# VH-VL binders against Polycystin-1-like protein 3 (PKD1L3): the designs that were tried, part 5

Target 1, 163 residues: Polycystin-1-like protein 3 (PKD1L3), of Homo sapiens (Human) (q7z443r523to685)
Amino acid sequence: TSLNMSTHQLTITVNVTSLEKSLIVSIDPDSPLLMTLYLGFQYQPNCTHFHLNITLPKDKVWQKDEEYTWVLNPEHLQHGIGTYYITAVLSERQEGAQQTPSLVSVITAVTQCYYWEIHNQTWSSAGCQVGPQSTILRTQCLCNHLTFFASDFFVVPRTVNVE

## First folded at step 2 (VH-VL)

Design p1 (framework fv_polzastobart)
Fold by ESMFold2-Fast, scan of step 2:
Structure p1 (fold): chain C 163 residues (1-163), chain A 122 residues (1-122), chain B 107 residues (1-107)
Amino acid sequence: as target 1 above (163 residues)
Amino acid sequence: QITLKESGPTLVKPTQTLTLTCTFSGFSLSTSGVGVSWIRQPPGKALEWLASIYWDDDKYNNPSLKSRLTVTKDTSKNQVVLTMTNMDPVDTATYYCAHRYYDFWSGYFDYWGQGTLVTVSS
Amino acid sequence: DIQMTQSPSSLSTSVGDRVTITCRASQGISNYLAWYQQKPGKAPKLLIYAASTLQSGVASRFSGSGSGTDFTFTISSLQPEDVATYFCQQYNSYPYTFGQGTKLEIK
C-alpha cells in the first residue's frame, strides 16, 4: 500500500517476538525523498530521543534497491522482544525540485540465513548473519564458515501512521 | 469471550468462486496487534493455512493458492471475507476462521470458529 | 515448505496411561511449534504453543518439549475426554504447515 507523505512525519509500529531473525524495513517513495528514521522501544522516538537512527537514501550502495532499506539485526534490537516504533522524519531540504507530496510504500519483513549442516542433517543459522546490503528482493548472507547457504523471507504485519 | 462464526454457501459448482464470511465478537480488527486467519481441512485430512489479515489491513496468502485467494475486512461489521476462485472438487473441506494476536514469528491460532463444510461438486 | 511428520498416525491405550506423540520438522524451526486437540466434528483447540507453553485454561496433564526439528507431546495420565486427533503446527516459516495428525483412542 502507498501513503501520501506530506506531513513531514510517518510512524511505523512493529511487534518483535523473537530475536532469532533480522528485521528489514523498506520504504519505497515514488520519487527521491530525504528522510531520517529513528528507532524506539516501547515509545515513539524523535530526533532528540531514540536508540538508533539512519538517514535515507543510503549513500554508496552497490544496488539501487538498498537505498531505502534499513536492516536491523538482533544485536540492534538490544531492548529485547516487544513493540518497536520507527519514526520517519522528512528532511525540510529536499534535493532538486521535490516540492510535491510523495507516495510512499512501507514494507516490513524478517529474514535469516541458513546453511545445511551435514553432521546432523539439518538447517542451521550458526555462524551466519544477515548483511546490511539485504533488501526486500534479496538477503545478503555473511557466514564465517565455508558451506552452502540459503535464506528465508517473510513479510510481517506493521502499523503505519502519518502525522 | 472471543467468538467467531463462518457463513457462506455449503455447495459450490466446479469453476465457481467461493465467498465465505467470518463474523466475530469479543475483539475488534481496529485494535493493534489483532488478526484473523482462514484455515481449511478436507474430510479426514490435515489442516491447511490459507490466509491471514491484520488490524492494519496487511494480508498474507498461502503461496500455493495465492492467485486464487483474496482476504478482506470490514471493521465496522466485525467481518472478514475470504474469496477463492476457480473451485475444484479437491477444494471440498471444512473452512475455519480463527483469531490470532500478531507476533513476528507466531502463527498459532488461539480461538476458532465452528467451521463450515463446503462441498464442491456438479 | 516445511514438512511436518507425526508419529504414530494412531494409537489406542487405556485410561490413566502415559501417552507420547512426536512431531518432526523437515527443517529447523527453533521452538515455533503449536499443538492442537480436535475432537470429532469440532474445531481444533490450541493446547500448547512455543513448543512447551501451556495455553491458559488447558489441563496440566498436557505438556510439550523439544526444539529444532524434534518435538514431543505428552499426556501424563489419559482421561476419557482426551480422545481426539492431535496436530502439530510450525510457525517458523511461511506458509504455516500442520502435521498429518495422530488419532488417539481408548481400548
Scores: ipSAE 0.000, ipTM 0.468, lowest interface PAE 18.9, mean pLDDT 81

Design p10 (framework fv_polzastobart)
Fold by ESMFold2-Fast, scan of step 2:
Structure p10 (fold): chain C 163 residues (1-163), chain A 126 residues (1-126), chain B 107 residues (1-107)
Amino acid sequence: as target 1 above (163 residues)
Amino acid sequence: QITLKESGPTLVKPTQTLTLTCTFSGFSLSTSGMGVSWIRQPPGKALEWLASIYWNDDKYNNPSLKSRLTVTKDTSKNQVVLTMTNMDPVDTATYYCAHRETVYWSGGTYTYFDYWGQGTLVTVSS
Amino acid sequence: DIQMTQSPSSLSTSVGDRVTITCRASQSISSWLAWYQQKPGKAPKLLIYKASSLESGVASRFSGSGSGTDFTFTISSLQPEDVATYFCQQYNSYPYTFGQGTKLEIK
């Protein structure tokens, strides 16, 4: 999906049905765009009322595709399962480029890291977390043990409103 | 590049023990997440997974073959050895060894069999 | 054990045709399914992993889809070199199990 971000703000609505997976939010502009994302639970957040925030693009990235991706682990989804709102607000002054309306592609997905638990002959997520360098193209797995790793990835429905 | 090659006898008599060696290159079984598996295929039939051995020396054998299977590794020689006791004509098959690996920073995994040896046909007859 | 059932067991078709084969698991395996190609006298070659991910170096005419218990493998436009037996494999649980194979021939 692509949207015009000319009003300096958009809101993403996503329903979190499980706290066993991490939520990946990708906001990919067609040209560089400085923005801040705010997270709210059961309400539309803004710059003065939010639970968590992040400024994009990220400064210190391992790979270019991390720049506009926000990784929300279960510990970040403090209010449990339910509807979360993410408001993206365009910064007042853009760095380096003239401020112009941009097309923004929004993708929401869930992912989790697994390892093969040989003794129980099954996949387990125990001791693994999805890392902040994850993107829609790859999952960073941070585990406190050394074993075989895998991840899943599912695109989840979202609603986007431009204001 | 990762390569594997099976070696061992091509003819085994009933009740004898089969010993097959998998010699590989391009990876080490001392590297975390690496593993080697044995798979067989009777002529004209489906593939059957036999056993796996992992970098940490953990082993898993197909329960349908019970204690007939033993898998060992020699990391200094880049070899994995499969031993199967009490061979029967029904065990006639092409035996393959195959690679597995862990992927760090990936949306996919290599817990499937990504690189295979050429296979060795073992015939069990009197 | 998880049983993998492939359909059809064999098919014969023409160069350029779209080929579809299916694989069913006896219980849910999420997306932990791989597809292999085996040409006569050769070892299997990995084509698809995690149900829909194309292995590096594999031609884009091959694709996979599905999740849970029902999976599909497709060749969008059959080439002569695609004559082979195709196998699905679940890697959700030990013991790993394979389908019986689908033998693909050209008319």
Scores: ipSAE 0.000, ipTM 0.465, lowest interface PAE 13.3, mean pLDDT 81

Design p2 (framework fv_polzastobart)
Fold by ESMFold2-Fast, scan of step 2:
Structure p2 (fold): chain C 163 residues (1-163), chain A 123 residues (1-123), chain B 107 residues (1-107)
Amino acid sequence: as target 1 above (163 residues)
Amino acid sequence: QITLKESGPTLVKPTQTLTLTCTFSGFSLSTSGVGVSWIRQPPGKALEWLASIYWDDDKYNNPSLKSRLTVTKDTSKNQVVLTMTNMDPVDTATYYCAHRLYYGSGTYYFDYWGQGTLVTVSS
Amino acid sequence: DIQMTQSPSSLSTSVGDRVTITCRASQGISNYLAWYQQKPGKAPKLLIYAASTLQSGVASRFSGSGSGTDFTFTISSLQPEDVATYFCQQYNSYPYTFGQGTKLEIK
């Protein structure tokens, strides 16, 4: 799933089938690459028309693999279930001496945090949220109570087009 | 040209607090993406990362030592200060400060180092 | 914490020889690995970052390769000035961790 991002942008298409889980989007370049991601619902977004955006690499992370990971919680997917489009646009100015074309790896996945609920003898997601430090390699769980945590993780299909 | 230099006491008694200052030139901690880290090396042993501070005052301390470590900066003086409490003989090491560029092209490592300062912890 | 293990712990070889040092991470770190050279009494010097990218001003006889958990550092033709201890470092995750070092000496 590595693409040569020698063009100005690429578009990722993901079908969201549930709002019970958070969407993890990873666009990991083989060398540092400044980009902005734009989110649209049922349309291809651009810099003047989008629902949400993020600049990558992310500022100050605990783990470096967080730098190119966008965590979209259910509240961010406010249009509900359906097809979401993410357009990644290269910055006009790349920093420093390394300005060569990069290969990028695109992975999309869904995850959710759970804790053991002693009263009902089962796993529950109540009071837990997937945190912004989550990546395709680990899920950060932010819970409002002290307890045992677990998470699930499922890679979901995506389509990537380069223009 | 980026230059860093560590300063502070060379001898510390057990249970005392160590304070080290890193003075630098050739960059500013007001510049987005810039950070300064502290790394130590006991004689003849491996390097150990201690703490990092970034341009926006965000701080990361090694979890194994976090209750003992404080890192602060004075951007106007081009200085970063490391404080480590409850020193023990096992903390005897050469302490380095190092530059890093967090946000940018190809600089997610320690690219420029100070000369280091040896701190001996003994009674 | 991610544990970095280097092998061998020490090496003694001749000028002109090819030298290979390996570094293994206990967890996947992609290509977020750096190699440092430390001469006696001196601060470490960055040689390689992103597993295989040579730092500006560093001699071309030094090279690195690998990804994920297994990494290799190579000196194609050993020179007298290369006597030093070499360290790998992962910068994928806090806390950043270093290998135990490989001491390189000339016979």
Scores: ipSAE 0.007, ipTM 0.539, lowest interface PAE 9.6, mean pLDDT 83

Design p3 (framework fv_polzastobart)
Fold by ESMFold2-Fast, scan of step 2:
Structure p3 (fold): chain C 163 residues (1-163), chain A 121 residues (1-121), chain B 107 residues (1-107)
Amino acid sequence: as target 1 above (163 residues)
Amino acid sequence: QITLKESGPTLVKPTQTLTLTCTFSGFSLSTSGVGVSWIRQPPGKALEWLASIYWDDDKYNNPSLKSRLTVTKDTSKNQVVLTMTNMDPVDTATYYCARIRYSYGWYFDLWGQGTLVTVSS
Amino acid sequence: DIQMTQSPSSLSTSVGDRVTITCRASQGISNYLAWYQQKPGKAPKLLIYAASTLQSGVASRFSGSGSGTDFTFTISSLQPEDVATYFCQQYNSYPYTFGQGTKLEIK
């Protein structure tokens, strides 16, 4: 989904149904765009009232597609399962020629890392975490043991409101 | 065990160029997801980040000092070099090199012992 | 640049006490915050990263919390070897910036 951010703000609404997976939020502009994202639980956050935030694009990333991706692990979703709101606010100081991009693509997904556990002949997530270099194109798996990994990936519904 | 150690002159005259070398062991800058950074601390003051260089030769310098700073690496020697031009007495500080690594962002996990550089006539 | 402000600038308390210091960022930094301990004449030592994750080998009496702009560092029961200056540092964006430090002393 592509949206025009001619207004300085948009709000993403996501229903988190499980704390066993990490939430991936991608908000990718068609041209460079400096923005801050704010996270709220059961309320629409703003710059003075929020639970967690991030400034995008991220500095020093491993791969270019990480720049506009926010990875929210279960430990960041402290209020449990339920509806989370993310408000993206555009910086009035944009770096580059264009101040307002025409299109922004918003994708939300959940992912989890697994390894094959030989003793029980099953997949387990124990000792593995989703890393911050994860994107909608790849899941970074960080495991505290030497193992064979896999991940799942599911696009989840969201509502986007431009203000 | 991972170690980092700073070396270079301990006394520099005003207007001269400072060159510091960080020699490290226990890791390599041929490995992805790692880098070396320079941080300084004037006596009794806060820490100030100066520059970082990463395994892929990507470099970031503090904007307030960018015109004065050059950071380079020699991966085969396990060395990172910081050059700072036009030294002034206010640049008197203990200079540290530190490993910067990626896990929930880039942070400094291991530090060298530091070297005091005094800028005086 | 993101400005990091610590409170208090200095603190004097007794062995066994709970010590709390705070760090405030001038803009949101998510959980990209580290805490360092620096003993006199020594290099800083990483204690906490990602606002609340304890570095391996660091004593469990040290903890961190917070997100966004307001962060807290706690020593649950002060030990004599904890006398040091403590610094917070944001690594959300360049340039990386440090707080001014909190000097912790025993009465």
Scores: ipSAE 0.000, ipTM 0.535, lowest interface PAE 12.5, mean pLDDT 84

Design p4 (framework fv_polzastobart)
Fold by ESMFold2-Fast, scan of step 2:
Structure p4 (fold): chain C 163 residues (1-163), chain A 123 residues (1-123), chain B 107 residues (1-107)
Amino acid sequence: as target 1 above (163 residues)
Amino acid sequence: QITLKESGPTLVKPTQTLTLTCTFSGFSLSTSGVGVSWIRQPPGKALEWLASIYWDDDKYNNPSLKSRLTVTKDTSKNQVVLTMTNMDPVDTATYYCAHSTIFGVVTYYFDYWGQGTLVTVSS
Amino acid sequence: DIQMTQSPSSLSTSVGDRVTITCRASQGISNYLAWYQQKPGKAPKLLIYAASTLQSGVASRFSGSGSGTDFTFTISSLQPEDVATYFCQQYNSYPYTFGQGTKLEIK
């Protein structure tokens, strides 16, 4: 999914159907773009009215694909299941002599970490958290116990509006 | 313009600690976006990244060697120091320090290198 | 860790020939790949970064291409001074990793 980011901002709409997984939002430009993302529940957020925010690209990441990825754990989705809006606003202080429109790729996905629970012979997510270094290519699993673990990953529907 | 030079002992005994100093000119490690890294190369083998330190004192160490590696800087002296504990004959290599920059986005390739210093670990 | 595999491990060609070296990453690294030239007894020299961008001062006969997992380094017309070992390096994630090197010799 690729868009021209020519109107200063864009809005991503995602329907969250479960709080058992973390939401991964990737907004990757074809050239470096300084932006701030704002999260709202059932409303389109802006710089003065939002629930959570993040500035992208992230500084000094472990993997470059982390730079334009926002990890939203269930604890961040405090209003429960429903429609969340993310507004991305371009900074006026861009790199380069001229501020030119860029193509932006938007991907939304859900992921969760699991470990094999020997006593029940099943996979469990207890004691594991999706870490902030997660990307659309790799899930970081932070577990409070030493065991074999794995993750799932599912792309979820979203809509993107440049307005 | 940018130059780097490694210095330190060329012979180290097994189990001892190696200390190498990188002295540089043509840039300051107080300049936003600048970093210095250590890379080694055993004779006839591939390059291996060891550690990086950045203008804001942020540090990254290779996980395979993390417990053995410490990297520090002295910005006023234009120096970066690497210490590596518990040296073993397999650590025999040429050790390089190298310059890198971050310009708003991460750029972790090495554009200028020191000449390298061969460190031999032998009893 | 991301593993970088170069092919071939060595090659021998003639002056004026087109030389191609490949580098494969064990996972996607976008275009975060650099190529270095190392002559015997010398430090590596950066030739290419961002998979295809030529470092300032580097001869135009050198070029790079690719993205994702497969990358190519090309010398359009081999010169005697190009005899060296060439290394690729991914800088998509820590730890940064290098290929095993390709040794280039003249017949």
Scores: ipSAE 0.000, ipTM 0.528, lowest interface PAE 14.2, mean pLDDT 84

Design p5 (framework fv_polzastobart)
Fold by ESMFold2-Fast, scan of step 2:
Structure p5 (fold): chain C 163 residues (1-163), chain A 123 residues (1-123), chain B 107 residues (1-107)
Amino acid sequence: as target 1 above (163 residues)
Amino acid sequence: QITLKESGPTLVKPTQTLTLTCTFSGFSLSTSGVGVSWIRQPPGKALEWLASIYWDDDKYNNPSLKSRLTVTKDTSKNQVVLTMTNMDPVDTATYYCARIYYESSGYYPFDYWGQGTLVTVSS
Amino acid sequence: DIQMTQSPSSLSTSVGDRVTITCRASQGISNYLAWYQQKPGKAPKLLIYAASTLQSGVASRFSGSGSGTDFTFTISSLQPEDVATYFCQQYNSYPYTFGQGTKLEIK
């Protein structure tokens, strides 16, 4: 979905139906764009009321597509299952908000680290968590033991403009 | 209609704890996006925001006073309570409670206010 | 903390006049600015939010403009019932902060 940030903000709506997977939020602007994302549960957040936030692009990344990706693990979705809203706001500077409108593409997906447990002959996520360097295209798995792993993900493109 | 009303002692001695209750009607703190805030105004001076509590029990306290402030809610009674410790004569002010409301069409700062209650701090 | 500075601190004018009050934020607050009217002995009343949006039920003679750091509140034709103190407030960042107020009187 491509949206115009001429209003200096956009809203993303995500329906979380399970806390067994991590949520990946990917923003792809048509030009570099400093922004802050705010997370709210059951309400549209802003800079004065939110549960979590992140500033994008991220500074230290292995791949370019990590720069505008926010990874929300089950521990970050503390209000449980339900509708989460994410408001993306252009970063303010001394002269006020940016005056250059930009088109952004928004993709949300869910993912989890799965690995084959040879001894139990089953897939397991135990001892692993989805890492912050995950993107829509790949899942970083941080495990307490060295093992073979496989990524699993679903794409759920959802976005809503507030008029 | 939406109404809010403050109640509590009008006279407090220095070092004592102030407890104020905001009782409201016409809305519920079980509704997503709704919050109640406390604001005070010393006689003849500017307004000062003290604290906010939201439907999800998220709380925000003014950093200059946060060690003294506690805000709680009782959703079933339509009440929000502010507790402020170690009162001083400089805390003499009219204390207001007010609604904050957020919805998908916009953000509303303090859209409805109680009548206010004057709290005097003296010996 | 974001500091809000209003000017003038007081204003005396005539019924029917255009009244302008300004508010300046110490840092950018986008459009997260509200204007309140407070009559003697009463609670503040929200007039304008989002810098320029009129609250429902508020007379159309009141208007607001601005973005970033500089904001203006206007009464297009002053009425006797508009005698009050007016406050601006930023709600961009916690803690919320208010201007010192502008006392409006009729000559």
Scores: ipSAE 0.006, ipTM 0.531, lowest interface PAE 12.6, mean pLDDT 81

Design p6 (framework fv_polzastobart)
Fold by ESMFold2-Fast, scan of step 2:
Structure p6 (fold): chain C 163 residues (1-163), chain A 123 residues (1-123), chain B 107 residues (1-107)
Amino acid sequence: as target 1 above (163 residues)
Amino acid sequence: QITLKESGPTLVKPTQTLTLTCTFSGFSLSTSGMGVSWIRQPPGKALEWLASIYWNDDKYNNPSLKSRLTVTKDTSKNQVVLTMTNMDPVDTATYYCAHRGYYDILTGYFDYWGQGTLVTVSS
Amino acid sequence: DIQMTQSPSSLSTSVGDRVTITCRASQGISNYLAWYQQKPGKAPKLLIYAASTLQSGVASRFSGSGSGTDFTFTISSLQPEDVATYFCQQYNSYPYTFGQGTKLEIK
């Protein structure tokens, strides 16, 4: 779903039901758009009250799909299971931002990396984590050693408010 | 909506190689987390998992048949191909391709199935 | 390989009856178990995954329970359209394995 960000911000609401997986947040604009995302747990964050933030697009990436993707590992979801709010705020530095409103697509998903542990004959996520180069199109798995590889991927329901 | 359909020969001679194609729509194997599996069912018997291929080109084959099985994908055509060598009358079965579920930690359940194709191995 | 054993192998009962079939794994599989319905000449249809989670669009009369090695599938009130063979499947470990099936018929 595409949304018009001419009002300078939008809020994404996601219910996190497990801390065993990483949350992927993708804000895909139809044209380059400088923004900052703020994360809050059980409250709507702003630039003066938030748990974590990120500026998009990211500076150094291997591929373009990474530029507008925020990967939140379980260690970053410090407050546990519950409703997380993300506020995306447009930078005032945009060239003609007021006159050329941007459409953005918002996708939220959860993913986790697993490897087949031959010694124990079972799947394990031990020694693996979802990497920051992950996108909605591919999961980067950072593991100590990977013999067999799999991940799950689930698009998570979200609500978006552009007021 | 996710749909899958198997195609290939319905009759194979002993010792020949079976090649089956699964054509699907409603998802892409360029999308992280997606996979396609092959499952067979001999007449009146239980289901037997054969192989799985995933978006990242990882492949898992049933150990009992591993030396005979090859699974490949053509992402641009939305197709997955199963090749099984040295066919024997005991390999007579309905062959299914199925979409891998993606919600659980281990996504080995199959949420959407093709209609199946009966392959008879007979001289 | 993990062996999946279903019981009974076949069952004949009346419309409106409660139907229970069981599935036993030869080793612990946590809750990584799915149940499928297969009607004659048709592909299997997923009913339940993660031992107890009902697949979207599946009638609420179907339910599953259990964890570890012992699992139960229940139809609370049998309908004529439920005549089918039912299979359990573990997905805790490769190779994925299925039970031998339970054939359900109406008297």
Scores: ipSAE 0.000, ipTM 0.465, lowest interface PAE 18.0, mean pLDDT 81

Design p7 (framework fv_polzastobart)
Fold by ESMFold2-Fast, scan of step 2:
Structure p7 (fold): chain C 163 residues (1-163), chain A 124 residues (1-124), chain B 107 residues (1-107)
Amino acid sequence: as target 1 above (163 residues)
Amino acid sequence: QITLKESGPTLVKPTQTLTLTCTFSGFSLSTSGMGVSWIRQPPGKALEWLASIYWNDDKYNNPSLKSRLTVTKDTSKNQVVLTMTNMDPVDTATYYCARIGYDYVWGSYRFDYWGQGTLVTVSS
Amino acid sequence: DIQMTQSPSSLSTSVGDRVTITCRASQGISNYLAWYQQKPGKAPKLLIYAASTLQSGVASRFSGSGSGTDFTFTISSLQPEDVATYFCQQYNSYPYTFGQGTKLEIK
């Protein structure tokens, strides 16, 4: 569901239980909205205290649903398993005439790319990674070998707090 | 300096509930990123992680123990409590509490300080 | 659960020798691996985390390497005080799991 961004900030809380999958964070506004997301592990981040950030919407996207999606691969979750906090802060300068608080939808999911390994008759993620153009609607799989691939996708619980 | 110490009964009868308390100093569970974990070691065997609790009251329990575990904290007293139900002789082990925190520079999990451990024997 | 297998299970060598022990994960764990030292009758002590990062205050003769599934722990020149059991631990996913331990003794 949609949430009002009347305070210029919201915090998303996600529990990461495995580093074998990529975390997909989507914060989809009902109209264009310039924001910066800050990632913290075991603490609520802000603009002066964080370990990763991204500005949304992203430049140079192939599809509209990509522009408000943050893909966090296991290499980005370098703090390990546990609770991650994402603080989204609205830019003081918005494009156009934004008059009212925007409605945003927040979705968190995990995904991973697999290929069928004939020798062991099982799915393997070896040589594949989730690409930065992934969204809640599709996973981009980047594999270094020629084979058939598939991805999984699971919506995961999150908590959203508006201050 | 950072110290942790386990306390509780050293002898438990089969089917009883074990309650262990970890009392610590030199850090607080009101500090973001801090947590305490419980780990056990049967005599002569490997370490087994049991449960973790963090400053924000996030709790993680080892699923192999089939919901026998609860972990709670009292931030004002610098204490973390582990409760384990339906004790069995196979649960005889030295029980440790350890600080689990993140290294802000490296962003990494670690059990960086450990209590001395308390041997809990389960027998009739 | 991710299984951690250490090799060898025990090792006996001389003061000044280079000691190497290995740890293998049943699944990829990136660099989310720690090494602990446990002296007889004592609690474990963290030596290495993030596969290769030395814990503050730990002697420089200890080192770690590896990523994915294969990891190595090395003592460049064994000292008498290094007699202990060494454990690897993955923290890639819950539940955290430990290796069976490598008992290091001096001849």
Scores: ipSAE 0.000, ipTM 0.486, lowest interface PAE 17.1, mean pLDDT 82

